# Ledger of designs, part 72: VHH binders against o26223

Target 1, 191 residues: o26223
Amino acid sequence: MKLLWTSQHIKVTVHIDGKVSKMDVLEAIKTRRSIRKYQDREVPEELIDKILDAAMCGPSAVDERPWHFIVVRNREMLEKIPEVHPYGAMVKDAPVAIIVCCDSSLEKIPGFWVQDCSIASQNILLAAHSLGLGAVWTGVYPLEDRVEGIRRLFSIPEHVIPFSVIPLGYPAENPGTRDLFDPDRIHLEKW
Key: E = the ipSAE of ESMFold2; O = the ipSAE of OpenDDE; V2 = 0.75 times the mean of E and O plus 0.25 times the DockQ between their complexes.

## First folded at step 6 (VHH)

Design e25 (framework vhh_8pnl_2)
Fold by ESMFold2-Fast, scan of step 6:
Structure e25 (fold): chain B 191 residues (1-191), chain A 120 residues (1-120)
Amino acid sequence: as target 1 above (191 residues)
Amino acid sequence: QGQLVESGGGLVQPGGSLRLSCADAGFTFSNYDMAWYRQAPGKERELVARISTGGSTNYADFVKGRFTISRDNAKSTLYLQMNSLKPEDTAMYYCAKAPFESWIDYFDYWGQGTRVTVSA
């Protein structure tokens, strides 16, 4: 895969297996869909590195950046995720999953790590989509049983909180694009 | 308005077939992704199959090749065709509005369920 950049105008061109996809930021946001079916095809480490770089570029409360990431490619470990995450069945069929975690020792202001990890999770989904991959955010926090199940499965220390599990791969489904703009939710000057 | 009502459950022998239906009394059915879940005695609810507004389908491994999910937007009805039924398929089956973009469990609207019993 190759990525082309310009500093004056952000134009992203992604080359995937001979295919060329051009996607600006608004297009990426509007056309991203949750993907739960994946091709039997490995995701290159280079693409995972690009996705995680993007994940770390989000805004963070008081710049605390409490996020840590676990990259899971081991088939046996991926197959165990549904045992502790009941609605994560698709994870075992993915070539790779990213677990977004909060290191509570990095927290500077109480409670805002949830927004920080949400931003990182969404950036993973957008970056994956822009690179021709599909991904889905499966929720872990604040469900205590899932938090503890994932912690035990991946040997996560007590001061670290698993927030989300994001399987990703080359998409094997093509859900339609949504049009969700609702002007009744926009208030000018006053409620 | 738009309560989900499941039907079509019953008692069958192993290897038998059933067709479940889920009717939405409202007029917004075609705008929502839909799913079938099941809950076996003493177990938590688990996803069985999902279908988008555009017809894209996803299945749990334990039903793949045996069950088929489909929808009829004109009739505001969701279906689950269940073939080669096994005792392990015994459960209450629930219909849910389950948009693909949910990042948590599909705790949207749930019906009351329809019971499927595969004789042991």
Scores: ipSAE 0.371, ipTM 0.726, lowest interface PAE 1.5, mean pLDDT 84

Design e26 (framework vhh_8pnl_2)
Fold by ESMFold2-Fast, scan of step 6:
Structure e26 (fold): chain B 191 residues (1-191), chain A 120 residues (1-120)
Amino acid sequence: as target 1 above (191 residues)
Amino acid sequence: QGQLVESGGGLVQPGGSLRLSCADAGFTFSNYDMAWYRQAPGKERELVARIYTGGSTNYADFVKGRFTISRDNAKSTLYLQMNSLKPEDTAMYYCAKAPFESWIDYFDYWGQGTRVTVSA
């Protein structure tokens, strides 16, 4: 948004910046892959904001939307994640990571926060892909050691549960798409 | 305290018709799934009909073929057309809204209700 000041009148002009995604929703779903190798290049804050906006658009149990997100750009902190999450080694090489959390004080129905945070995590992956970034979901919950390790590392309060760690960046790998359609798993009218 | 206001209830004879309306004073009507519930004296509140933001509808078995739910997003209004009314349709009728893409049936906003009495 740009402001133009002319004499006795202010004109507010909206300026649209940024890349428009060419990928439709089915293409995004079918071509998204886990990316664990990233370019040495920072991700603009604008793209992170778009990804988090998309994350919050998922359906939620009783619309409780218990999601909170920690955006980690500090290199020293990213380098410590593999110490408490052994399968998160790629996180140290990512320019940024998003930690998806559940604030239990926002729960309206017990236990469904897992599905809510799963939906938010998947939306992060799809949004990142649509914007030309790569990302991967690294599981935290329900592994208690990882939950407590991430909690301690990021000073997360006891009523908040870290669910997933999602490193993201410009991809430095290009894995092919998978053909996963299996008609044997589709039953017409009955099992 | 919802921003939902129901109207259109009244006393009708068996076989009669009524059209209920529910006005939403909020600016986000198009983002909500809408429903009609009813509560007869001494009974629990039950779902009558639901309409989703995309326009698809669900009806309770006891009203299928007799009631039609519809919405007008431009007017922020929900409707229930009730035909072939029966004495067992006597109840307070409530409209309710659920947030866009809620994947379970839970309604946080309720109107004050409008009374429908079917009596000879």
Scores: ipSAE 0.007, ipTM 0.108, lowest interface PAE 12.2, mean pLDDT 81

Design e27 (framework vhh_8pnl_2)
Fold by ESMFold2-Fast, scan of step 6:
Structure e27 (fold): chain B 191 residues (1-191), chain A 120 residues (1-120)
Amino acid sequence: as target 1 above (191 residues)
Amino acid sequence: QGQLVESGGGLVQPGGSLRLSCADAGFTFSNYDMAWYRQAPGKERELVARINTGGSTNYADFVKGRFTISRDNAKSTLYLQMNSLKPEDTAMYYCAKAPFESWIDYFDYWGQGTRVTVSA
């Protein structure tokens, strides 16, 4: 059956307070996938700005917000990342990468910066997906050799800890979606 | 806890073909990215081919057009079809898996390997 118009069939595009929301939050969470292949196409700075704004909106332990971000677009620097991050080979082929860091001078309680930077990393992945980009979280902390390698490569001071490297770009692969709901992991009232 | 078991290696002449298999005894094969690596005499271990959970594939330049990676999620098995084999393809071939949505891009499950020898 043919459609006479399409506006009533579009469920993903919503107008809220004069702003356009292109994807439902639950849909974004359920359809986000790790993307490791990128088109040879630059990502506009305004999209990176939107992603970083979303990253900073996450909750943090005692509102410490310890995150700092390095945006890497320089091809020579991107090509050096796999030398200090052995399984980050896809980073050299990405148009841009974001390094999520913890500034330990902003930490108010010990150890919870890991959760803070995890939340910021996930927000980067979700925001990228909602904007039509693909990204993947590649782990740095707590692997000491990767932490020190990234620190040296980007001249990161000793009080700042690199947490994750997130390459991103327009996706050149489509891994589909997952069905991960497991009711056996839900306990009602008691274990 | 899942064990990877490679098979299908052997001795072939140049221009021959082999099909490698990797069986995963684990329950969550369909949630893992799978890869074939090889280690040739005098060389470091190198990626040959990768396949993600959705079937998207990546190949090293030295095997493009000759090798095909595929997976059968119902059988929890990974395959590598190797055609037009060359003496430089001689290596121990390893199967590896990583969790599909892992925040760490680290292959921590490896098999024992299967040997491929290409010689006259």
Scores: ipSAE 0.251, ipTM 0.570, lowest interface PAE 2.5, mean pLDDT 84

Design e28 (framework vhh_8pnl_2)
Fold by ESMFold2-Fast, scan of step 6:
Structure e28 (fold): chain B 191 residues (1-191), chain A 120 residues (1-120)
Amino acid sequence: as target 1 above (191 residues)
Amino acid sequence: QGQLVESGGGLVQPGGSLRLSCADAGFTFSNYDMAWYRQAPGKERELVARIDTGGSTNYADFVKGRFTISRDNAKSTLYLQMNSLKPEDTAMYYCAKAPFESWIDYFDYWGQGTRVTVSA
């Protein structure tokens, strides 16, 4: 068969309540919600690999790509995250979490690693959603107590900065849709 | 500017019960995850319990089985039922709006709160 490629819409196959559907990029962006309740189900390693591949595909300041990722499946370690991250209480109930880190030795331009790691974090959320998973970004940087707590817990070296902790799993909640378009925030030609 | 008003605190004996309320005058209450935080003397603020827009709950391990968080969207009110109170529960209790899509649940502004004192 001849594979037809469309330049306007990238179609992604997702699992929704046992069914497979097509979701374009705009639909994925508009329907992604933070998920903090997870089913007691293992997330296949293959899906984590796809998510991390997507995480590394974002734009990066002077293409420095300073991100490193820690994949945490160990229940004992997941249960310790709330001890150093107060907002991370839901992480202990997730089957897996990804810690997004910046390796400062890869930084080519000061300070832009924050945007780089933000882009990687959002790509993880979108990729997880596109694969039928739920996830939530829990902030670490720039809160120094959380940064040092996560660093110590996961033996992260001094030149590496933990940026976010993203628990993920099959969703056990279904938040409603949002309508966020606000034309008052759009200015034509000038402010 | 605090939009949330906490009430229901007081002095209680160990093993006693209290019900805290948090009233929100805004019509956006139903769009937010809501949480109870506490700050004990000389300690950092800590999350006690969280409830999402659909009524699903999460609790800190030290209150599981003793505290129950609930919400009434029609009244724009959040509740915390506290049973089997211990001296260690003594703190100022604060409610918070936790925007569902927030990537950071960090508050630099605390309302007045409601004081809970558990003493022998």
Scores: ipSAE 0.386, ipTM 0.731, lowest interface PAE 1.4, mean pLDDT 84

Design e29 (framework vhh_8pnl_2)
Fold by ESMFold2-Fast, scan of step 6:
Parts: sequence; C-alpha cells; structure tokens
Structure e29 (fold): chain B 191 residues (1-191), chain A 120 residues (1-120)
Amino acid sequence: as target 1 above (191 residues)
Amino acid sequence: QGQLVESGGGLVQPGGSLRLSCADAGFTFSNYDMAWYRQAPGKERELVARIRTGGSTNYADFVKGRFTISRDNAKSTLYLQMNSLKPEDTAMYYCAKAPFESWIDYFDYWGQGTRVTVSA
C-alpha cells in the first residue's frame, strides 16, 4: 500500500511558495519522472535557488566541483534552443531552463567532469521533483554539434563545456510509477 | 532491444474500425513507454499516439477523438483502437518502445509493421 509505506518513513520538508512539500529521499528517487509538459506559470526565483544549491551538493572527482549553471527565462532564447538541439523541442514551452556546464579550469583530474555534471543534473531533477516541479534532462555532451550550438547561442567561453539543458516548470502531466527493480542484476560475492 | 510484433491491419471502408495489437516478447514491456507510429506512402514516419507506463496518453492532433491507445501489462501487449477511419489514415503502422526517461532521444526497436488501407 503506497499510503501506509510512505507514512512509516521520515519525511523531508521543503518550503515551496509558502507551503510545505513532504517527500522522503527514497520516495523522491523512485517517483521522479521526466516531465515535458508545463503549466503556463512562472517558477519563483527562490525555488531555482534551492534547486541550484542541491545541484552543488553532489560528490565530484577530487572535490573539483567543476559545474557552472546558466538560468534561462528569456522566451526568445528558450525558443532558439530547438534550433541547435533537435530533441529539445519542449524547452520552448518551459518557463525556465537550466544549462549545466563544466568549467574546465576547475578540473583537477581529466575526464571525470562528465560524472560530476551528471550528478549535478540528476540532483536538479530530484530537487525539482521534491519541490513540486517537473523537469527533464536533455543531452548535450558528447554530441559535438549540440555542444557548439549551445555554446554559441549562450556566449559560453571555449574553456566551458555545456553538458545538459534541463527545462523545468510546474507539471502539466502526471505520469504513473515504474517498477524497475531487477534482482537478476544483483550478484552476491561474485559475478 | 525487444522484439515487437504488430498485427490487426487490413482493408477497411471509410468510417470503419480496426484494432491494432503489438506483442512484446522481450519481457520488459511494463517498464517502457510505448508508442504507435505510421508511415504513409511517400511520407516520413510520424507519431500517432503514446502511452506512458502509468497509463497517461498523448495523441497527434489528426487522430484525437478517433483513436485510443491502451496497454495490457499482464499480456505484454499494446493496442490501438482506430474508429472513424479516413483514407488519410492509410499507412504502415509500427509500434515502438519509447524510452521516455532517456536523457538522449532514441528508440529501441521497430517491428515489421502492420498495413492499414482505407478505401472504397
């Protein structure tokens, strides 16, 4: 029973627009879904601040924390993203998007920034979900045409690599849950 | 990739109905978003309808109110109920596993398709 199961767990409380959203960490991870349809509602700056704070709390290789973020609210700029990212069509309909970038000057060990920025991207998705928002990760790196297109569109310096574009907003769709647990992928003591 | 097998196509008169089925032999059906696409003669393949794992549905504007997508997870089968068929619906119909949670857009596998012909 979903109601009984969730009621027995410690709930994490997050303030959102003066209201409280309660979701334990395990529930947030298991119920997060990609959202590509958004309400025509602005997302308050304080929620974006909370999401970005959560994004920066992920582990990184040698604690290099190479991430930088671009917050895009300008409608004309959002409408141009699908021109350089063919599968990012939903971005133009979102009230805001976050571009996750790697500043290579902060890199302490070559190549691990990809994992660092992946962790930051997932934390954005989880934080957004916990705050009552929906989001989707649209891939940029390692597709060279998308990397260069996003770089030019947002005037990103050559030492900074755009990694993902994450549109977000209040969800206008409510997907169900998935059962992804596969015990055949768990090996005890050896393969 | 899974193996998808479409069936249920045929010749029907305008205004008629057909029910398409897509069986998934891959044993992972319940964990995927599923979609129906069609390819009309001389045209590109286009999305007709999509159904998420939880049952939420999306339809192309040209079939809204006429077509209904549904799934039976116990039978690992996807359906497309097509009512009020028009000559413009004539196409090869394909089902696909749609990885909606993918951070990069792609599809696993397309079946062989099932042909729908709407004519007098």
Scores: ipSAE 0.365, ipTM 0.703, lowest interface PAE 1.9, mean pLDDT 85

Design e3 (framework vhh_8pnl_2)
Fold by ESMFold2-Fast, scan of step 6:
Structure e3 (fold): chain B 191 residues (1-191), chain A 120 residues (1-120)
Amino acid sequence: as target 1 above (191 residues)
Amino acid sequence: QGQLVESGGGLVQPGGSLRLSCADAGFDFSNYDMAWYRQAPGKERELVARITTGGSTNYADFVKGRFTISRDNAKSTLYLQMNSLKPEDTAMYYCAKAPFESWIDYFDYWGQGTRVTVSA
């Protein structure tokens, strides 16, 4: 695969045979689904780097960008996650997981780090989908037992708060799409 | 708000067939992934089959090839066609809305159940 510039000066990846694949942003948002079944196939480090770059591009309160990420590929560690996160059973079958964390020392305004880490988590899901991968957000914060379990399992210091665990891989399921537009939730000019 | 109502259970001989139905009185049936679970006497509740909003299906090994899950979004109804029934299929059967996009766990919302008994 080669990188080249189009007439729009947009970097794209092209196969040697001239094929290019591009997903529109709205299509990516509307077709992303949670994926809990993965192929037995490794995810290249280059794709993880692209996903984490996208995660860090999210807006944050007062531009505090408090997020840190743990990339877990070790099978023994992935297999231990369900012990501290009961609904994270699918993580043991994933080739890789990303743990989204807040470094509280980077917090400039109290409490908004939750929204910051939510934005980073959603960007991980969208970026993974755009790259042909599947992922699912499994919640950790604010469930104290899960927060402390994940902290202990990954040697996370006290000033860092684990927020979410996101397993990802090449999808082994296709849940299809949803039609969720509800005009009754839209109010014009006033409530 | 919406309530799931299962029906179609009964007594059947080994090798027989039953079709279970689950009617959703709610307004958002087409936007939920749906599942059938069962609970045999003295055992915990277990997943039998799942169907997504897009129609993808998944089955437990112990029913694969014998049961078929399907949905009718226009009627807000979920079905389970059960063929070649065995005594070990005897259980209370439950349908559930499976909020597949939940980021805080995989939660299911239950109906009251319909009883299936397989005996001579």
Scores: ipSAE 0.434, ipTM 0.730, lowest interface PAE 1.5, mean pLDDT 85

Design e30 (framework vhh_8pnl_2)
Fold by ESMFold2-Fast, scan of step 6:
Structure e30 (fold): chain B 191 residues (1-191), chain A 120 residues (1-120)
Amino acid sequence: as target 1 above (191 residues)
Amino acid sequence: QGQLVESGGGLVQPGGSLRLSCADAGFTFSNYDMAWYRQAPGKERELVARIHTGGSTNYADFVKGRFTISRDNAKSTLYLQMNSLKPEDTAMYYCAKAPFESWIDYFDYWGQGTRVTVSA
């Protein structure tokens, strides 16, 4: 399994608009897009496991790694998310969603869990893309009504804070490319 | 870049139809998620329908099956086809846009609204 893992870490294939390409890390970062339309097709458990492994590999403040993840495949539960997260309506059409949470009992330094969970969320998006899936980060924290709605819906304890809801699946849209390099935002030596 | 102009509102009888339009300035329209909101007299503004850059849509339960949201990126225009209108659909209808790579759907640009009145 370790030997297979080593082989899989070098290069991956991705399915974009029916075509297969192999991506390095830089290409994956530059071509990842938010995907909100999914095929009616199950995502294998093995791919979710790989995504969550990647999510947990991010840096965290004082190595606190406060993240916990809820994997939601139940159709009934996915259909209830838009009731407590109005901008997450696409979640009900996804085959699976990952809820990124902070366990505040794991905090070693107050407040940095937001950056920790942001890093985990971005790693989920990037890993999904590298594996031929599409995903989108839908914000929960710091919107109090969404935080409490998600907490109640998924029986999340009081010391755990839901941070983001990330629906994912095989993409049924291709938003195309974008070029965001802006040299005016780069300052050499001084502002 | 921020000017949204709604049109198509009016007075109709219950069971009637209206088509609302929202014209954007024409710059980078295809890079924005678009939405229709409404605000009834004495009530808070609520989401009616949203369409993402890739064409995926979502609807409030109270309009599902009756309203259809669509977009024309070549014309930088958003539409809302409203069928089987009910008195409770009476409201000011607003167009809004947000960047499609936003991890939070905070709408930075709003139109001035178009009034829809459904009355016997």
Scores: ipSAE 0.331, ipTM 0.659, lowest interface PAE 2.1, mean pLDDT 85

Design e31 (framework vhh_8pnl_2; at its last look DockQ between E and O 0.36; V2 from the best seeds 0.00; counts 0 for: pae E 2.7 > 2, unsure alone 64.6 < 65, grease 26.6 > 24.2)
Fold by ESMFold2, look of step 7:
Structure e31 (fold): chain B 191 residues (1-191), chain A 120 residues (1-120)
Amino acid sequence: as target 1 above (191 residues)
Amino acid sequence: QGQLVESGGGLVQPGGSLRLSCADAGFTFSNYDMAWYRQAPGKERELVARITEGGSTNYADFVKGRFTISRDNAKSTLYLQMNSLKPEDTAMYYCAKAPFESWIDYFDYWGQGTRVTVSA
């Protein structure tokens, strides 16, 4: 089904993957939580594809799109991640993890790749949430010990920088939502 | 923001119980997700349990239902009820502010810890 938007009196219905989305973007942003407990349930490849598609939709500095993604499902490899990333212990219990990397050879404007990969990482979290999955961003860059460890473990070349490790799966916990709005952080016209 | 003070440690027999407490005189204790960590001699500090500001909990796998984290925001106190203690639970136990929505685990506010020793 296709409807055209041609004037202020014609509404548009977008068709995504044969279904109309049921989660409002503001709701997704407000209700997404870091999830560190997962069910013993495989995440279908189709869902990972949708998540990575969303990850690549983010803006980047001069459209440089420096990101690369390593999808890790191998149990032995997942179990080794905490050995080089000790605060990533939940990764060993996840059915899958995504490692967000920067290929520095794609960098067009020096120093903005961190923002670029942060945007991709947040999109992964939101997309996973919208698909009924839970995820958590575990930091790698700029901690040199973690960067070196992950690079070694996954044979990541020198010009590629592992940025984050994002385990995900069907959630086995519910931290609830939070009311974090703070009007004191809002400044009108000037500080 | 006060100083975190752990208490309630001691020497117990295997199978025994202890209740750890962590007090913070800080005005905003109720606004933080909190955690217990432990460090055995020669080992790295490891997460034991987390509890969100709203009371949702998360436990390390080795806990296996033996420990319960809780909080009393009116008293600005965090608790860890430890049951069925084993010799491998011997460690210094620390409380910390441990926000669930942090992409980095970092100990900004923690005290000297309380020692738990499990032995015959």
Scores: ipSAE 0.271, ipTM 0.595, lowest interface PAE 2.7, mean pLDDT 85
Fold by ESMFold2-Fast, scan of step 6:
Structure e31 (fold): chain B 191 residues (1-191), chain A 120 residues (1-120)
Amino acid sequence: as target 1 above (191 residues)
Amino acid sequence: QGQLVESGGGLVQPGGSLRLSCADAGFTFSNYDMAWYRQAPGKERELVARITEGGSTNYADFVKGRFTISRDNAKSTLYLQMNSLKPEDTAMYYCAKAPFESWIDYFDYWGQGTRVTVSA
């Protein structure tokens, strides 16, 4: 009953203590970069909970919210990911990874779960960045070998589709920022 | 529209050095993050080093302190200076335009590569 409030208050205290970056939403979106090198530091469970809370707040097709998440901290399991994901070598060096999955039994409209899981993945990246962490989206779906490899490695049921693997941690690299605004891609009233 | 062409590989003894080059005939070389990948016999292709369009570098742990990635935008050429070579560095080396923010590591273009063999 009051346990949830107490837990939420503890997570807010961690945030206030400056363990996370203070930035507005536009800054977070514009300055987020993929991070593939991590400090040898544990990520507090409270920060993972905040990230997953943010992940579940995205818009979803017919509000089906088909996403499920696997949080992987076990070193031996993280070390096995590169065996089934050839470009996921950085995952074994991360303190934690989140696997974004679609539970097809929750699907209300066919095919839009891909956008739903993409939104959840991007929210994970933005939330991690806003909390002073670095993360990278490594693609799984629609590459069949990666989908089945991740499924087997994490005992994922056949009706659940692994979508992305997102390692995260305190960043050990700074790739800088990008200037991507292109007014030639904006059309007023008509193409 | 251009093609990446790797060169500079060869046979060297342990402790030797090689410099790999990757020439890009394309107009937009300076606007791309670039990387060196390698594939050892019987192993998966893996990232060796990356350099952003702004010149920031990142290295795999197994080459830190031994390899240096650099670029010459005027020549549209990417380099990998390899020092203190080990038998474990034996591989085909490939360069790639490596969009750092890609959520999928799937390159629709790979060069022929350049072979590096480190043996006695």
Scores: ipSAE 0.438, ipTM 0.743, lowest interface PAE 1.4, mean pLDDT 84
Fold by OpenDDE, look of step 7:
Structure e31 (fold): chain B 191 residues (1-191), chain A 120 residues (1-120)
Amino acid sequence: as target 1 above (191 residues)
Amino acid sequence: QGQLVESGGGLVQPGGSLRLSCADAGFTFSNYDMAWYRQAPGKERELVARITEGGSTNYADFVKGRFTISRDNAKSTLYLQMNSLKPEDTAMYYCAKAPFESWIDYFDYWGQGTRVTVSA
């Protein structure tokens, strides 16, 4: 039975119009793209709350939930982030950014916080997308210069590790979607 | 794997202009983010400008509106229009292709570079 994967070109009609179209989880995953251009439009606090709620719903190692979130709306601070995070140039153009951090004092098992914060970060991206926002994961950890830069900029304690910076906003671009499925990466029973 | 080939570099006086080109002979050009990087002698390679497959652009702080990155998907060519050049812009300029989705500034492929020298 040749599973004809009909590549349904899911035309993600990014309805630029503020109507939060409900999308299912698979649609959110498949159609999500990194968005690096944003409208000159504020993101309501309600949406940020929903995003942060989603961020905290992911699993974590032994349920340690080591994540903390810094919500940044201050324009001066947003504009300073690119100075310490070269890949974060788009942050200055976003109305808001979330910095995902790990509180190492909350770790029950050392080292799994990377997965925990990754899950939280990805949930932020998916939630944002489902709410009609665009976002991008900009890597901070494990690049020491970026970690220290963000730490200093936001006065983050030594026991707390900045992990990612995620600018968010209403999207001002539509990069489209691609089929990323690769059957060559699937191994049955053995390599 | 397609070869990125940069061109357009040269010697120019301060305040002058250059237009760099990068021809992509390999992969589907339109499917990838593209970027210009530069490396000055004794310095680390740094991002100059990025353009997404969707056409969104980002620039380094030092660009200050002097440079414009653009792409022609039909020609599989990336451009960097550089105006108001300064001596500090002297560097080897590299074209790069970035992965489709990346949360780091990673690139799949680099060209050989084109040299830009800004001198009186």
Scores: ipSAE 0.086, ipTM 0.534, lowest interface PAE 2.5, mean pLDDT 88
ESMFold2 (binder alone), look of step 7: mean pLDDT 78; pTM 0.794

Design e32 (framework vhh_8pnl_2)
Fold by ESMFold2-Fast, scan of step 6:
Structure e32 (fold): chain B 191 residues (1-191), chain A 120 residues (1-120)
Amino acid sequence: as target 1 above (191 residues)
Amino acid sequence: QGQLVESGGGLVQPGGSLRLSCADAGFTFSNYDMAWYRQAPGKERELVARITSGGSTNYADFVKGRFTISRDNAKSTLYLQMNSLKPEDTAMYYCAKAPFESWIDYFDYWGQGTRVTVSA
């Protein structure tokens, strides 16, 4: 139920060699990696619910929150995604995928829905990671062929734009962490 | 920035094997995720396999169980071991720096490729 969804239901945990520890926000951001290999394990609906709750908590232009989400668990449907998204082959091996969509009828300011849906997509990746899952953002918008392919495959109405497809599951790979801090990209006082 | 040089292609019969190599003369090879791509005559390019800087691998379904991607950071070389080759594997093969964290598939080719032809 919607009225039962609160931030206190979100757990930030990391499973380390069978031990559970709390992952803080900076740790989650710095250690999240794209995951394209998944264990043959079902993801509980409770975890998907927590991820979607987090996805909807991002900032939004004029607070328009144009997001809609399609949760895909059906194996036949997951297997069809690579047919309309040529670089989404890993999606068919995932136990679940989330399709992030923009409902244009909710748009209050033209064009900013792209940033809104990007924020929702990144929150899905971070929330999944914080819950011990792995995920990867596969781009749909603004590639017209993928937008139309996904729309037709999932019966998405004309006023709704599929933005990203995010397969997720328990990770079966560990690419390690990245050291990306570049002080040359920081300008003090002026460019 | 560094030039990638592919080699190891050739003519082989169905069921045969080839090992492709991709050499980077630069000092940065170990820091990059790498990939093999191919383009068959009259078709669009497609991803064959990826390998992260840490050694994690991903494969396209049409090569799973037949191809193995690997790297030797000390030699700055990427490999693709191709077994049980099929006529459908006939293509120009390219290595590239792989944008593993990319939310969109973008391919950055540094070499001219190496040709693989599978026919009797």
Scores: ipSAE 0.382, ipTM 0.709, lowest interface PAE 1.7, mean pLDDT 85

